VHH binders against Protein GET4 (MDC12.19). Designs and how they scored, part 2

Target 1, 324 residues: Protein GET4 (MDC12.19), of Arabidopsis thaliana (Mouse-ear cress) (q6gkv1)
Amino acid sequence: MSRERIKRELPPVQEHIDKLRKVIEEGNYYGALQMYKSISARYVTAQRFSEALDILFSGACIELEHGLVNCGADLAILFVDTLVKAKSPCNDETLDRIRCIFKLFPRVPVPPHLVDVSDDEDVQNLQESLGEARSRVENLTSFLRAAIKWSAEFGGPRTGYPELHAMLGDYLYTECPELDMVRISRHFVRAEDPEKFASMLVNFMGRCYPGEDDLAIARAVLMYLSMGNMKDANFMMDEIKKQAETKNPELSESDLIQFISYLLETLQRDALPLFNMLRVKYKSSIDRDQLLNELLDEIAERFYGVQRKNPLQGMFGDIFKMMG

## First folded at step 7 (VHH; framework vhh_7b2m_4)

Design p17 (from d2 with S30D)
Fold by ESMFold2-Fast, scan of step 7:
Structure p17 (fold): chain B 324 residues (1-324), chain A 118 residues (1-118)
Amino acid sequence: as target 1 above (324 residues)
Amino acid sequence: EVQLVESGGGLVQAGGSLRLSCAASGFTFDDYAVGWYRQAPGKQRVVVASIYSGGSTKYSNSVKGRFTISRDNAKNTVYLQMNSLKPEDTAVYYCAAGIPWYLREDSWGQGTQVTVSS
C-alpha cells in the first residue's frame, strides 16, 4: 500500500472516463456500473457535483450505447438524483443531457402476433420479448419521472418540463406492450404540443375497440380543461374533428363528443346551471368512464369555484394523477 | 452522419481578433449542442465554449469575456468570435456536435490552427 494513498486527492474526470470506457469496451458492464457509482459518490461527498454529474452522464450514455439498459438507466436515475442533491437548475445544458440519455434508450417495436401460436418456442420468444419491453419501459419511465420531478422543483414549470412529458408519453405509446392511454394522455396534456397529441390520438383510434374512440378524445379535452387550458382544449377538439372525419366518421355522431362541444361553449359563458344540466343530460355517456366524472368535478372547481367536500382528498387525488 | 468543417483560423498578433466558423453538413443540426475545443501540442483537448440546443452558452474561465459562441441554425453553422487574443490561445481549434463527456469519434471536425504571436 503506497503512502501516497493516505493523502489521496480526486483524479481528473477525463482519467476516470477514459478508464471506465475501456472497462465497458472489454465487456465488464456491471463492474463499470459499480465504478461509476463509487467514483461519483466520492465527488458528491467532496461537494464537487459538476464532476459527479459529468461522470454519471458519461456512464449512462456509454452503458446505453452498448445496449445495457439496466446499467444505463441505473446511472441515469442516479444522475437525476445528483441533480436534486446539487439543486441544479433546469437549464439547457441539463435538458440536453437528459435528451441525449433518452435518445440512447433502444426502441424495439412489439412484434406482430405469431403465425403459429401453438409453437412452444414461438410462445417463449414472444414472452421474452414482452418481458424485455416491459423492463425497458419501466427503466425509461423511472428515469423520466425523476427528471420531470427535478425540473418542476428546480426552475422549470410547476408540472414539469413539457419536452420531458412529450418524451415519456411518446416512449410509452410506441414501446409499452400494455397501452395505458390515460397515463399517456396525462403526459401529452403537459407537453405543450396539442398537434402531436391529436395526431397520436387519431393513430390510436386504429388500435381501439369500435365505439370507444370518443372516450380517448373526451379524456384529452377534459384533461386540458381541468388544467385551465381552454386554448389547447379547443385546438384538440377542432384538430380531432378535422383529422378523424374521414378515418372515423362516426365520431361526429357521438353523444359524448356533442357533450364536449357544448361544454366548451358553456365554460366560455360562465354558466354553472347549464354546466350541471349538461352533466345530467349526458350522464349515460359520461358514466362510461368514471375518470370523466372526476375531471368534470375538477373543471367545476376551476371554472366556477365549486369546492370539494374534502380538500385533502382532492389534493391526494391530484398527486396520484401526476404519478400516472 | 453529421460532418463538421472548421474555418477562419490563422496567424494574428496578441490583442487581435479572429472569427471561427463550424459548418455542419447532414440532416438535423437544431437538436445538437455544439462545442468549441482546443488542443495545444502535448496538452489535452479542452472545452472552450459550448452552445446548447436552446441557445444557452457556457465558457471556460480562460476565455470568459473575450470569446463569444453563437449559432445560425438556418445555415447549420456555429461561430466563435475570439477577441483580445493571447499567445496562450495558440492551439488547433475543433468543433464537435454533442455534449462534453459523451462525444463520439465521428462527431469531430478536422480542426483549424490558430497562432497568436507575441
Scores: ipSAE 0.642, ipTM 0.867, lowest interface PAE 1.1, mean pLDDT 85

Design p18 (from d2 with A33T)
Fold by ESMFold2-Fast, scan of step 7:
Structure p18 (fold): chain B 324 residues (1-324), chain A 118 residues (1-118)
Amino acid sequence: as target 1 above (324 residues)
Amino acid sequence: EVQLVESGGGLVQAGGSLRLSCAASGFTFSDYTVGWYRQAPGKQRVVVASIYSGGSTKYSNSVKGRFTISRDNAKNTVYLQMNSLKPEDTAVYYCAAGIPWYLREDSWGQGTQVTVSS
């Protein structure tokens, strides 16, 4: 706290926080939300961003602690919006605050098995639970997407701070009623934790339809390569092969997995004709998912400077990737 | 959930030094901001120093240049090296796991008394 800050007309942040805690303790959660917004807006207007951030962080945490997910998320998103407005750097203090807010978002017990739901009351309870889960996931997603974008803009890595990607990917994997493994994988390839990503994929493979385990692996490895991350692409492939020996022995015999292995060797050798030959030889396996062709076009452009055959298709793919 | 135990307090003369330790358990220590706080008789509890999960530090103006906060994630311990102690540093020193402006009631240690004589 600076000497000049102490002499300013607005009261200390501690007084506001103490008063607002009392409002929440009295059960007026929505009234507290409006007061947090009003008070923080006054500090923002005064260009006193540090105090505004202190108030919004406190409010987001207290509302979430009391189970008010919508109110807490609203303040958390406003906290990130205020970071952007203040041009606040991606530093340890702010990252710890974002992690603190994230940890306060609830984790809900796994819904009952569909086969156990035969009563109208049980069906209604399941529908209500799924609706709440979707709302909660949407609130968390909005918060972390804003945080990822802020981190990329104000001093973090260009793709967003790795831990924030890991947090979002993990929450989507455990809490989202409808699994979107492509979306989850796009976050984990930016998380700089290929060991956790490999473990998640092995866990997911136990839940895949028969004959699609190799597609999940191919997507992950090709996503790493499309980003120029050869190290983590190789780590992922090696880790999956080790774990697959015990759980999915058929994976080592997959044509698609053979293709990925040869591709990794080819990219190490910088051999475009061999790259093109491999795409032709394994076309039937690659064509099982159009995303694989899009990723291979990005890889060819990155490693060999080859322009994509269909720029419009590549543009649409990039838009969907940016959306997560 | 969170357990914090402070140690290292005592009586020292002005200009002396003390090293406080805080042993933590019941949470993933490396993920948390941890701080030292102090409360003098008749005054509010105030932040002295914070160390963030990434290792960067922040000090109150009253102790900057004299106190050093550090952490050992392998031992789940945070330290406060207190040099050039002044009578005004006399207080009960508390360790807390969490970030200023949102500290849970259960996030505090019991405190350790530091007394600096003139």
Scores: ipSAE 0.661, ipTM 0.870, lowest interface PAE 0.9, mean pLDDT 86

Design p19 (from d2 with A33V)
Fold by ESMFold2-Fast, scan of step 7:
Structure p19 (fold): chain B 324 residues (1-324), chain A 118 residues (1-118)
Amino acid sequence: as target 1 above (324 residues)
Amino acid sequence: EVQLVESGGGLVQAGGSLRLSCAASGFTFSDYVVGWYRQAPGKQRVVVASIYSGGSTKYSNSVKGRFTISRDNAKNTVYLQMNSLKPEDTAVYYCAAGIPWYLREDSWGQGTQVTVSS
């Protein structure tokens, strides 16, 4: 039954969750959102972070289960914000909770391309579906980006917990109407799952324009190398060659792919002059994407200690030359 | 479909020990968070102990230091070792597959009665 509330004290978490479940069962999803936020804020103010997290986790899951993505995401993001305020460690319990929330985000097939429709009503329906997909992706991205940052700050790896990167990369690849393969690749290189990443890239290549498959591979390998991950860079190159030769045998004849193969050999030998010569020899292939030059600059800094010129150092040098 | 069967309950004197078992089937056991819950007559069901996917454990303050949760993934079984039992530990004990505060109705076992004599 209803316990009479002591005005200066917070009731047990179970009472709040039971009450909020009834509000949701009555169909008042938006009212429940405001109640979850209000009640959890009171626990946070009272420095009772564990209880605030229980309430926010429960609310995020229940709202998402009922298809209320915006409400569920709002509570999920607040859950991560509360982890940061509490300085909660990146541990099994919190990661299991984040995974549970992630799995409750809906996955919906991307609608057919607009070129396949001729009716104004069909165009409107497709636009609405694409808008919903973009909103859903934005909501999940906000949640997982916050979770990745939290994990990096409170006991996880410096670049964020690998599984969270895998979750975000996978969701972006399957659910985002506008594919950003550079963004997806930046997450997968931090996911510690080069086999899944390679399989995704091979799948993506079946959907690319002929002659652009090598750019996606080059970006992935160079991203691994820019992070100092030689093992996964080599795995990626080997796995792509193995899987792609049956579907795109011309890939192995790419100048850019040949460059990447020679680069991997060169980095094993700590040969800066050879590294520089390869960049010159393959300049036309590398210049197809400015990102490749940026990644190669990062690789040179990491493997060889090459520093970019500072304009102020040049000015200072000129001053000393004039004085001497 | 989750199938959980609890066993090991019974009548025990205060200060005694019991070991509860939860046998699981119908799912990939090692992938699940599993918890032990208890419900005394007329009271709400509360979490007692949880074991997470990575193997870490969490206990309610009322049982910390007295109860130990463990799992044997090869046997699809989770255990609750209960030591230094008190009359207030008297309840029906349930195991459930899933994370506390968000459990599906079908995630629960049937329960096993634990009675601690005064």
Scores: ipSAE 0.616, ipTM 0.849, lowest interface PAE 1.1, mean pLDDT 85

Design p2 (from d2 with G35S)
Fold by ESMFold2-Fast, scan of step 7:
Structure p2 (fold): chain B 324 residues (1-324), chain A 118 residues (1-118)
Amino acid sequence: as target 1 above (324 residues)
Amino acid sequence: EVQLVESGGGLVQAGGSLRLSCAASGFTFSDYAVSWYRQAPGKQRVVVASIYSGGSTKYSNSVKGRFTISRDNAKNTVYLQMNSLKPEDTAVYYCAAGIPWYLREDSWGQGTQVTVSS
C-alpha cells in the first residue's frame, strides 16, 4: 500500500524509533541522545522535516520519561529549532507535542526531611535538591521560551501562544526556588486565563507573604492595561476583590488598590487630565515599585497617544516582555 | 491507570460502513490526542487517523476521504466513521491515548476486529 519508494539511506521513522527505544531500554541514555541528534540531522539535511520532528519528539519524551531532564530538554529545544527551520505552523499537532513534552518535565515535591535544616546532612541534601530544581527550571524555561518565539513567528499571536505562557508561568510558580512574581505575571497576562492568574495571586497571598499583596495585584492589572487588555484587567480586579474579601480584607484599604480602581474608571473615558491627576495624587503608592511608573507611561501612550520621554525605553520594555 | 475500550467492529461487505468507538477512563481526556491504529496479520501496527486536543485531525493517505475521526469530550469517547470500506481495510483496529511517536505500552486498548469481504 506504500506509494513511496523505500530510500536506502534513510529507513522509515518507526525503525529508528524502535532501535533507539532498545538503546534506552539497555540504559544507554546519553548514547541515545547522540543517536537522536545524528539521525534527525540527516533527515533535516534531506529536507525531510516531518520525520526529523517525529524522531526529536520521540527522543525528548522518552529521555524525560526516564528522568533525564538535560538530555530530554536538549532534544526538546532541538525539536523547536527544527520547527523554525521547517517554518512549521503553530497548529494543534505541534502544540499537543509541546504540551506532551512539558507534562513530562518533573515536578518534585519538597521532601519533609529537607524542611528541617538543623542537620548537616539535611543541609547538603537541600542544597543538592535546590540545584536540581534550578537546572530543571532553566531547561524548561529554555524550551518554552523557544516555543513561545516559534509560535509568535509562525501563525500564533504576536506575543506568543497563550497556553505556552500559562505553562511557563505555572512551572515557574510551582517549581522555581527563587520566586519572581514579576516574571510569572508577565507570562500570565499573555496566557488569556485571567481566572487561573487571579487564583494564583490569591494563593500567593495565602502563603503569608504580607505587605506586598497590593503591589502584585497592581502589577498584574497595569500589565493587562499596558497591553490594551481592558477586559482581563477588569476581570482580574473583580476576581481579586471577590476572593480577597475573605482572605485579605485589608486590601480594600490600600491606596494603591484604590488608585487602580479609579484608573480603570478613568480609562473608560477620554480623560487624560484625570489620569495625570490620579498619578500625582497616588505618587507615594506608585513609587513603591519603579515598574508601576513604566507601565503607566505605556498605558498613557496606548490610551491617550502621549509620547514617551524616551521611545527606545518602551521598545526595550516590549522586547523584555516578549522574552520574559 | 488508563483504560481504553474499543467497540463497533464486525464483518461488512466492500463499499459498506462501520463506526468504531473508543471509550476512555482514568485520565483527563480533553487534554490528550487520541489515534486509531490498525494491524493486519503479519504486518506492523500503523496509524490511520489522529485527533488532537484542539479538535484538528490527521489521516493516513490510504484512508483520507473515506474515514472521519471525531471526539466527544463530555462522553470521553473518540469515534472512527469508516465509509467506502475496502478488503485491504481488514485489520484489528486499536485506540491509543497520547501523541503518535510517544505511546507507552499501557496507552493501548484491546482492539476490535474489522473484516471487509469482497
Scores: ipSAE 0.587, ipTM 0.838, lowest interface PAE 1.2, mean pLDDT 85

Design p20 (from d2 with Y52W)
Fold by ESMFold2-Fast, scan of step 7:
Structure p20 (fold): chain B 324 residues (1-324), chain A 118 residues (1-118)
Amino acid sequence: as target 1 above (324 residues)
Amino acid sequence: EVQLVESGGGLVQAGGSLRLSCAASGFTFSDYAVGWYRQAPGKQRVVVASIWSGGSTKYSNSVKGRFTISRDNAKNTVYLQMNSLKPEDTAVYYCAAGIPWYLREDSWGQGTQVTVSS
């Protein structure tokens, strides 16, 4: 091999990576973070984006491997920012790198509720664990939200790459499902895995207040329909009915669930007058959550061409759905 | 835990062909990117070909058009088909599971020697 070919395939950037790895191993995490940022910025300024991405990817992984979630996330977010600056395509190589970074984020569930919390030290330990979980969720959310937006912009599906939605939704669900179930659902409807989403919703039923399980299901089905995804909307309803037979048999008697079932039949037949009639008949059930009215307005626009009452609200809603 | 075993190396005349195999145990290749690397005496180890989890491939400029990387997930094996071999291709060839710039020490195989005579 020529000397230039060796430097090109394993470029001098490996010397920086090896030195920075040692800095981290010696415990200087913040110093290493600043060095990764400085060195990668020099390559970005020189428009040597591939080398900048190599440095940032390496740094994110090594910081996370050593348990330095804030530092690793900072570099991972900068990695995605650099993908945007470079206009790097949504391809297998970059997706594998994002997946690698994601898998290095620690999974530490919030401790279970304790019956005896009379010890001040135990209370403090619980508060510290909750704070750490919150920080991990925020860091991962920032990283994957940026990655989803990048994928939508540079060659992936317009709503973001499905696997990235699945990764974020799953992490949010397993770490802190109670924090934002609507946000989790917005990711899963874009994940192209309605079976996993249905199983997650059935499992989540045990954590809902009595008489509110139907709201979570209605949101999910209406979200699929608002995207024009009739196939997964029907799959979701069928799968939830099958899996929920023993957990909540009264679900089928819910007025809201009856409404959703009739709505699915109506949309197959392009019957706008019946669609409007169903919204009026089930108004009291629909009005339990304003989001259901917003989704139904989006469904009417998509299936029947009915103009949205507030285009600005729809634009903000779409931005929030995309950002997750 | 993770073990990679390379095979298929040997002595061949310039213009000849060899097919290298990398067999994995302790994990499945379908979950990982896999690369072929080579190291000549006194030189740094360099990547020659990569296959990503989605099946996309990438080649170094020195081997592009001559080498083909492929995988058989059912056999848990990755291959490197080497055609139109040159004396400059003489090296120990290694496979590694993982992504360049974040490879663990245990990600590497033992290597297989390829010698191309003029």
Scores: ipSAE 0.569, ipTM 0.837, lowest interface PAE 1.3, mean pLDDT 83

Design p23 (from d2 with G54S)
Fold by ESMFold2-Fast, scan of step 7:
Structure p23 (fold): chain B 324 residues (1-324), chain A 118 residues (1-118)
Amino acid sequence: as target 1 above (324 residues)
Amino acid sequence: EVQLVESGGGLVQAGGSLRLSCAASGFTFSDYAVGWYRQAPGKQRVVVASIYSSGSTKYSNSVKGRFTISRDNAKNTVYLQMNSLKPEDTAVYYCAAGIPWYLREDSWGQGTQVTVSS
């Protein structure tokens, strides 16, 4: 076995990349995918991780540039897997490569409102486009989820690198046919960009059913608070109120939004009895979504040291929910 | 739309120094990595040094310790300071927007000739 490894001769990386680019230019995208995998595996076996990463990065980018999302994503995921095998640190060079791959994923947003689709041909075309959108979102999600996990393990923040969360949250919001605002919000609260998150939530107000937009705002503010991030929670609330005055004035009349406003003042004053009283007074609004009670339990633990039923829920459990 | 213009090349004796400049226009310069590449007669174009959007740098082994890449985002310019030049550094030097192993299709400049005499 070791004799085969020792006897293996590999051409320069540039020569491999030039040859594989020609295979792709000839239209053999799947054949090129298999060649990228084979060649990179040989470099990995030889413990020449830098060259393996160069080949996988090049292949992911070229496949995506040609619109082959499945092939490009396959190589991008293998690129991240190779970072893990190499124990490659979360540094600016690798993050720029991940950013480059991300920017090459196609953006074909699902229309905000599906209009008259009474024609059978139009219905079929719509179903095909939705299936393609789901596939693209799944491919990108797998790639960035792996990248977030790698960044947390090899030198980034414990919750994953903020920009990677921003990239995934933004893509899910613009490209996913079925919006999961809880999932999107869990990424944005870790993105260190409350201004972009606030703008996204204001845009989302136009897509909500009447009387449900306050839930999205409440989730976002409570998620920031559950992480102990008072600054971004207050920024979010102030920015939403400012923008909503003209686009959704009834938001200020929501019992749930009123509760959030009182909660923010209460937490600044370090008043557990008032915190408990507000939860009781606004119980009917809070109970509209069980997640709000879970977040409030996490907030009570972080600000007042109140023990919750499952102490792992707010720390490791949140990351797991975000990724799965 | 994307324009990259190299300057600063010339003839220099071994052991000498040159400073190359690359002026960029037609894109948001601060958002892109930019690299210096060189091509000697009869050889393929190879990466020399890269500077990422974050300001982090990477050098080829042949120039590490002798060359320094830097950027001035206010001037939309990237620089390559070349010290202790050797005859084997003789090449046409190009700048390009993008990262090594995947460059933008329209990102290449015209190049600037560097000749190091023995």
Scores: ipSAE 0.178, ipTM 0.611, lowest interface PAE 3.8, mean pLDDT 84

Design p24 (from d2 with S56T)
Fold by ESMFold2-Fast, scan of step 7:
Structure p24 (fold): chain B 324 residues (1-324), chain A 118 residues (1-118)
Amino acid sequence: as target 1 above (324 residues)
Amino acid sequence: EVQLVESGGGLVQAGGSLRLSCAASGFTFSDYAVGWYRQAPGKQRVVVASIYSGGTTKYSNSVKGRFTISRDNAKNTVYLQMNSLKPEDTAVYYCAAGIPWYLREDSWGQGTQVTVSS
């Protein structure tokens, strides 16, 4: 169309933001979302990334402030996509903006003790509430995972910026209806805050099935070790023992926790035979969770140079040999 | 509970200098971006300078090279050094905690008047 080919001059960012604020004030939240996307796309096409980012940031924040989580998350994700297109560096300006957006995602209070959840209406209300919570968590997860990837690519640490991992781990722990402690722990071990992680794990111990507290601790310590982070692994173990004395005094009597303590000493002494002996001696405790064996294999490679089988490369190598 | 108190405004002749201060309390100052904004009578409040949590600074085109924003996290204070002042710099200057393009009503200080005579 001829009208689509007419060159349009882009007005100042403030004029767009003022107009979009009025659309939101009129209650047209979906229309505002489409306008934010259209206007920001025009700035991106013009390679005016700074203005596009200003518009997307404003839109994400205003939609979230009004409780429109899906719309706000859509704009927040587009904000991160635009950072990647612009090759925007991982600096405090952008991290402050991401933190601002994060803080606007709703926190639903922990519901008071439920008297009866067998009533038909109570069951329907609970199901709907859980679905809403899962949607909110998924929206935030998509946003922060994109932000973590951007930070790793454009000047942050290779594993992603620590604060972004802390934000995602914390939100998953407090807001996700079904706790995935493995997922949460993968974020906290990259957060560079072992004290907060230890406190969260101690809090979690009160919510575990009986006799599974030691698994959560073992996973956390082994994850640190699998990353080569001996300092935070030792801090975690010491802090958990200190804090757990009140909440779970039997934790120190766990065979698995004893294994982890001996493992930490063994890694300091660079003794592969002792490492292998400990894995055999504590096999029954380790085998309670397949992830523990996977982490121990990674630890062996990192600390002792033991080559791990790469199933994907091995499979491709065999296929290539068969074809040629 | 964000509280911001501006000071340092006054009357100055064109070409003169002023240093504004903003004392902050009620929030973890080091975690927040802070900015200086100004509003002349009958005009919209506009951003003048911003400083982000790590010290990165941004300036409006009208003040680049003349104004310098800085922060002291130990004192919970942000400063605006204004040099080579012009009559068009006359406005009430506000400090705000937060990021340009999304600021809450409760994030603003009361303001300090700057008047530049010709």
Scores: ipSAE 0.644, ipTM 0.862, lowest interface PAE 1.0, mean pLDDT 85

Design p25 (from d2 with S56R)
Fold by ESMFold2-Fast, scan of step 7:
Structure p25 (fold): chain B 324 residues (1-324), chain A 118 residues (1-118)
Amino acid sequence: as target 1 above (324 residues)
Amino acid sequence: EVQLVESGGGLVQAGGSLRLSCAASGFTFSDYAVGWYRQAPGKQRVVVASIYSGGRTKYSNSVKGRFTISRDNAKNTVYLQMNSLKPEDTAVYYCAAGIPWYLREDSWGQGTQVTVSS
C-alpha cells in the first residue's frame, strides 16, 4: 500500500543509480525504464522530490547516451513533471540538468539522397526514417515544452526561460522533417537572440517558394511587436533588409513587407488612426494568413489598449463601420 | 571534453584549514558544473560540494558551514576552501566536471589526499 510505502525507509539514491546503470549495461533498457519509473514514484510518494529528480535525471541521461530516445525522453518528461510537483525553482542547477538532457538527444537529419527515389524499398526506408525523426522531434518537443512551462511558473521569465525556447526552436529547424516556421518563430521571438533568428529566416528564404518568403518575415516581426518588443522587431527588419539584398532582392517589392515597415514607424509615433488605416490599405496582403490579423489585434491591444475582437463578432467589425 | 588536475592536499591538524584547487583544460569550462567528491578507504565516493554554471552552490550536510566551493572561469579553476577540519574529513578528494548523478568515467581528476590528524 501507498501508506506503507510512504512510511518505509528507502535506500540511498546512489545504490539505486549504480544498480540501474548495471541493468542498462547488461542491455535491459526497457526493464531499466520500468525500474526508474517505479523507484522514482516511491520517492515522489514519500515527498522526497530531490532524490526522485536525481534518479530521473540519471536515467534520462543514461538511456539517451545508449541511443534509446523513447526511454530517455519518457524519463526526461517525468523529470520535468516532478519539478512541477516539487515546485522546484528555475535556477542554474535545474537548467544545467535540462541542458545536459537536451544535448544527449541525437541529431540525425534525413539524408538528401533518399528524397527523390522511385525504388519501393528505398521509399520504405525513407518513410521509416521520417517516422523515426517525427517521433524524436515529438519527444524532444514534449520535454522542452514542459520545461518552458515549468520555468515560467517557478521563477523564470513569464514567457519561459529564453535558452529553452532557443533550444527547441533550433532543434525544430534542424531536425523536423516537416518545417513549420510559425512554430519555430513562436520560440525564437522568446529566445532573446534576434541575430540567430534573422540568420535562420534568411537561410529559410533559400529553401522556400518566392511567394511565401515575406509571410515568414511578417510573422516574425509581428510576433515581436505582439510581445511589446520594438527593439528586436526593428533589429529583425534591419537585418533581413541587409541580408536579403544579396539572397532575395524581390523582398523589397512585397506589399506585406512595405506594410510592416510603415507599421513600425506608426507604432513609434503612437498613432491609432494611422494603424487602422494601414490595416485597411493592406487588407489583401494581411488576409493571406489569418495569423497576421490575430497578431495585429494583439499589437493594437498592447500599444493602444484596444480590446481584442471576439471571433463571434468578426475580426473586421471596425472596417464594416468605416464602409457604412 | 574537459581534463581536470587537483592540487592542495596534504596533512593538517584538526581545526586547521586547506584550500584545494581543480585546474581544468577545455574549450567550454564555463558551461560545466563542477563538483568536489571524497572517498575514504573502504567507503563509497560521495559528493561534498557542487558549483553550477551560473555560480549556484550546494553542499553535503556534513560540510555545510565549514567548506566553501567557488569558481574562477577566467582561470578555468574551481576551489574548495576547507575550514575547521575534522579527522572524519580524511579522504582522497576528487573534482569532476558534469552534473552530479550523471558523471562520465572520463570526467574525473586523479585525486588529492587530505589527511586530518587528531
Scores: ipSAE 0.516, ipTM 0.827, lowest interface PAE 1.8, mean pLDDT 84

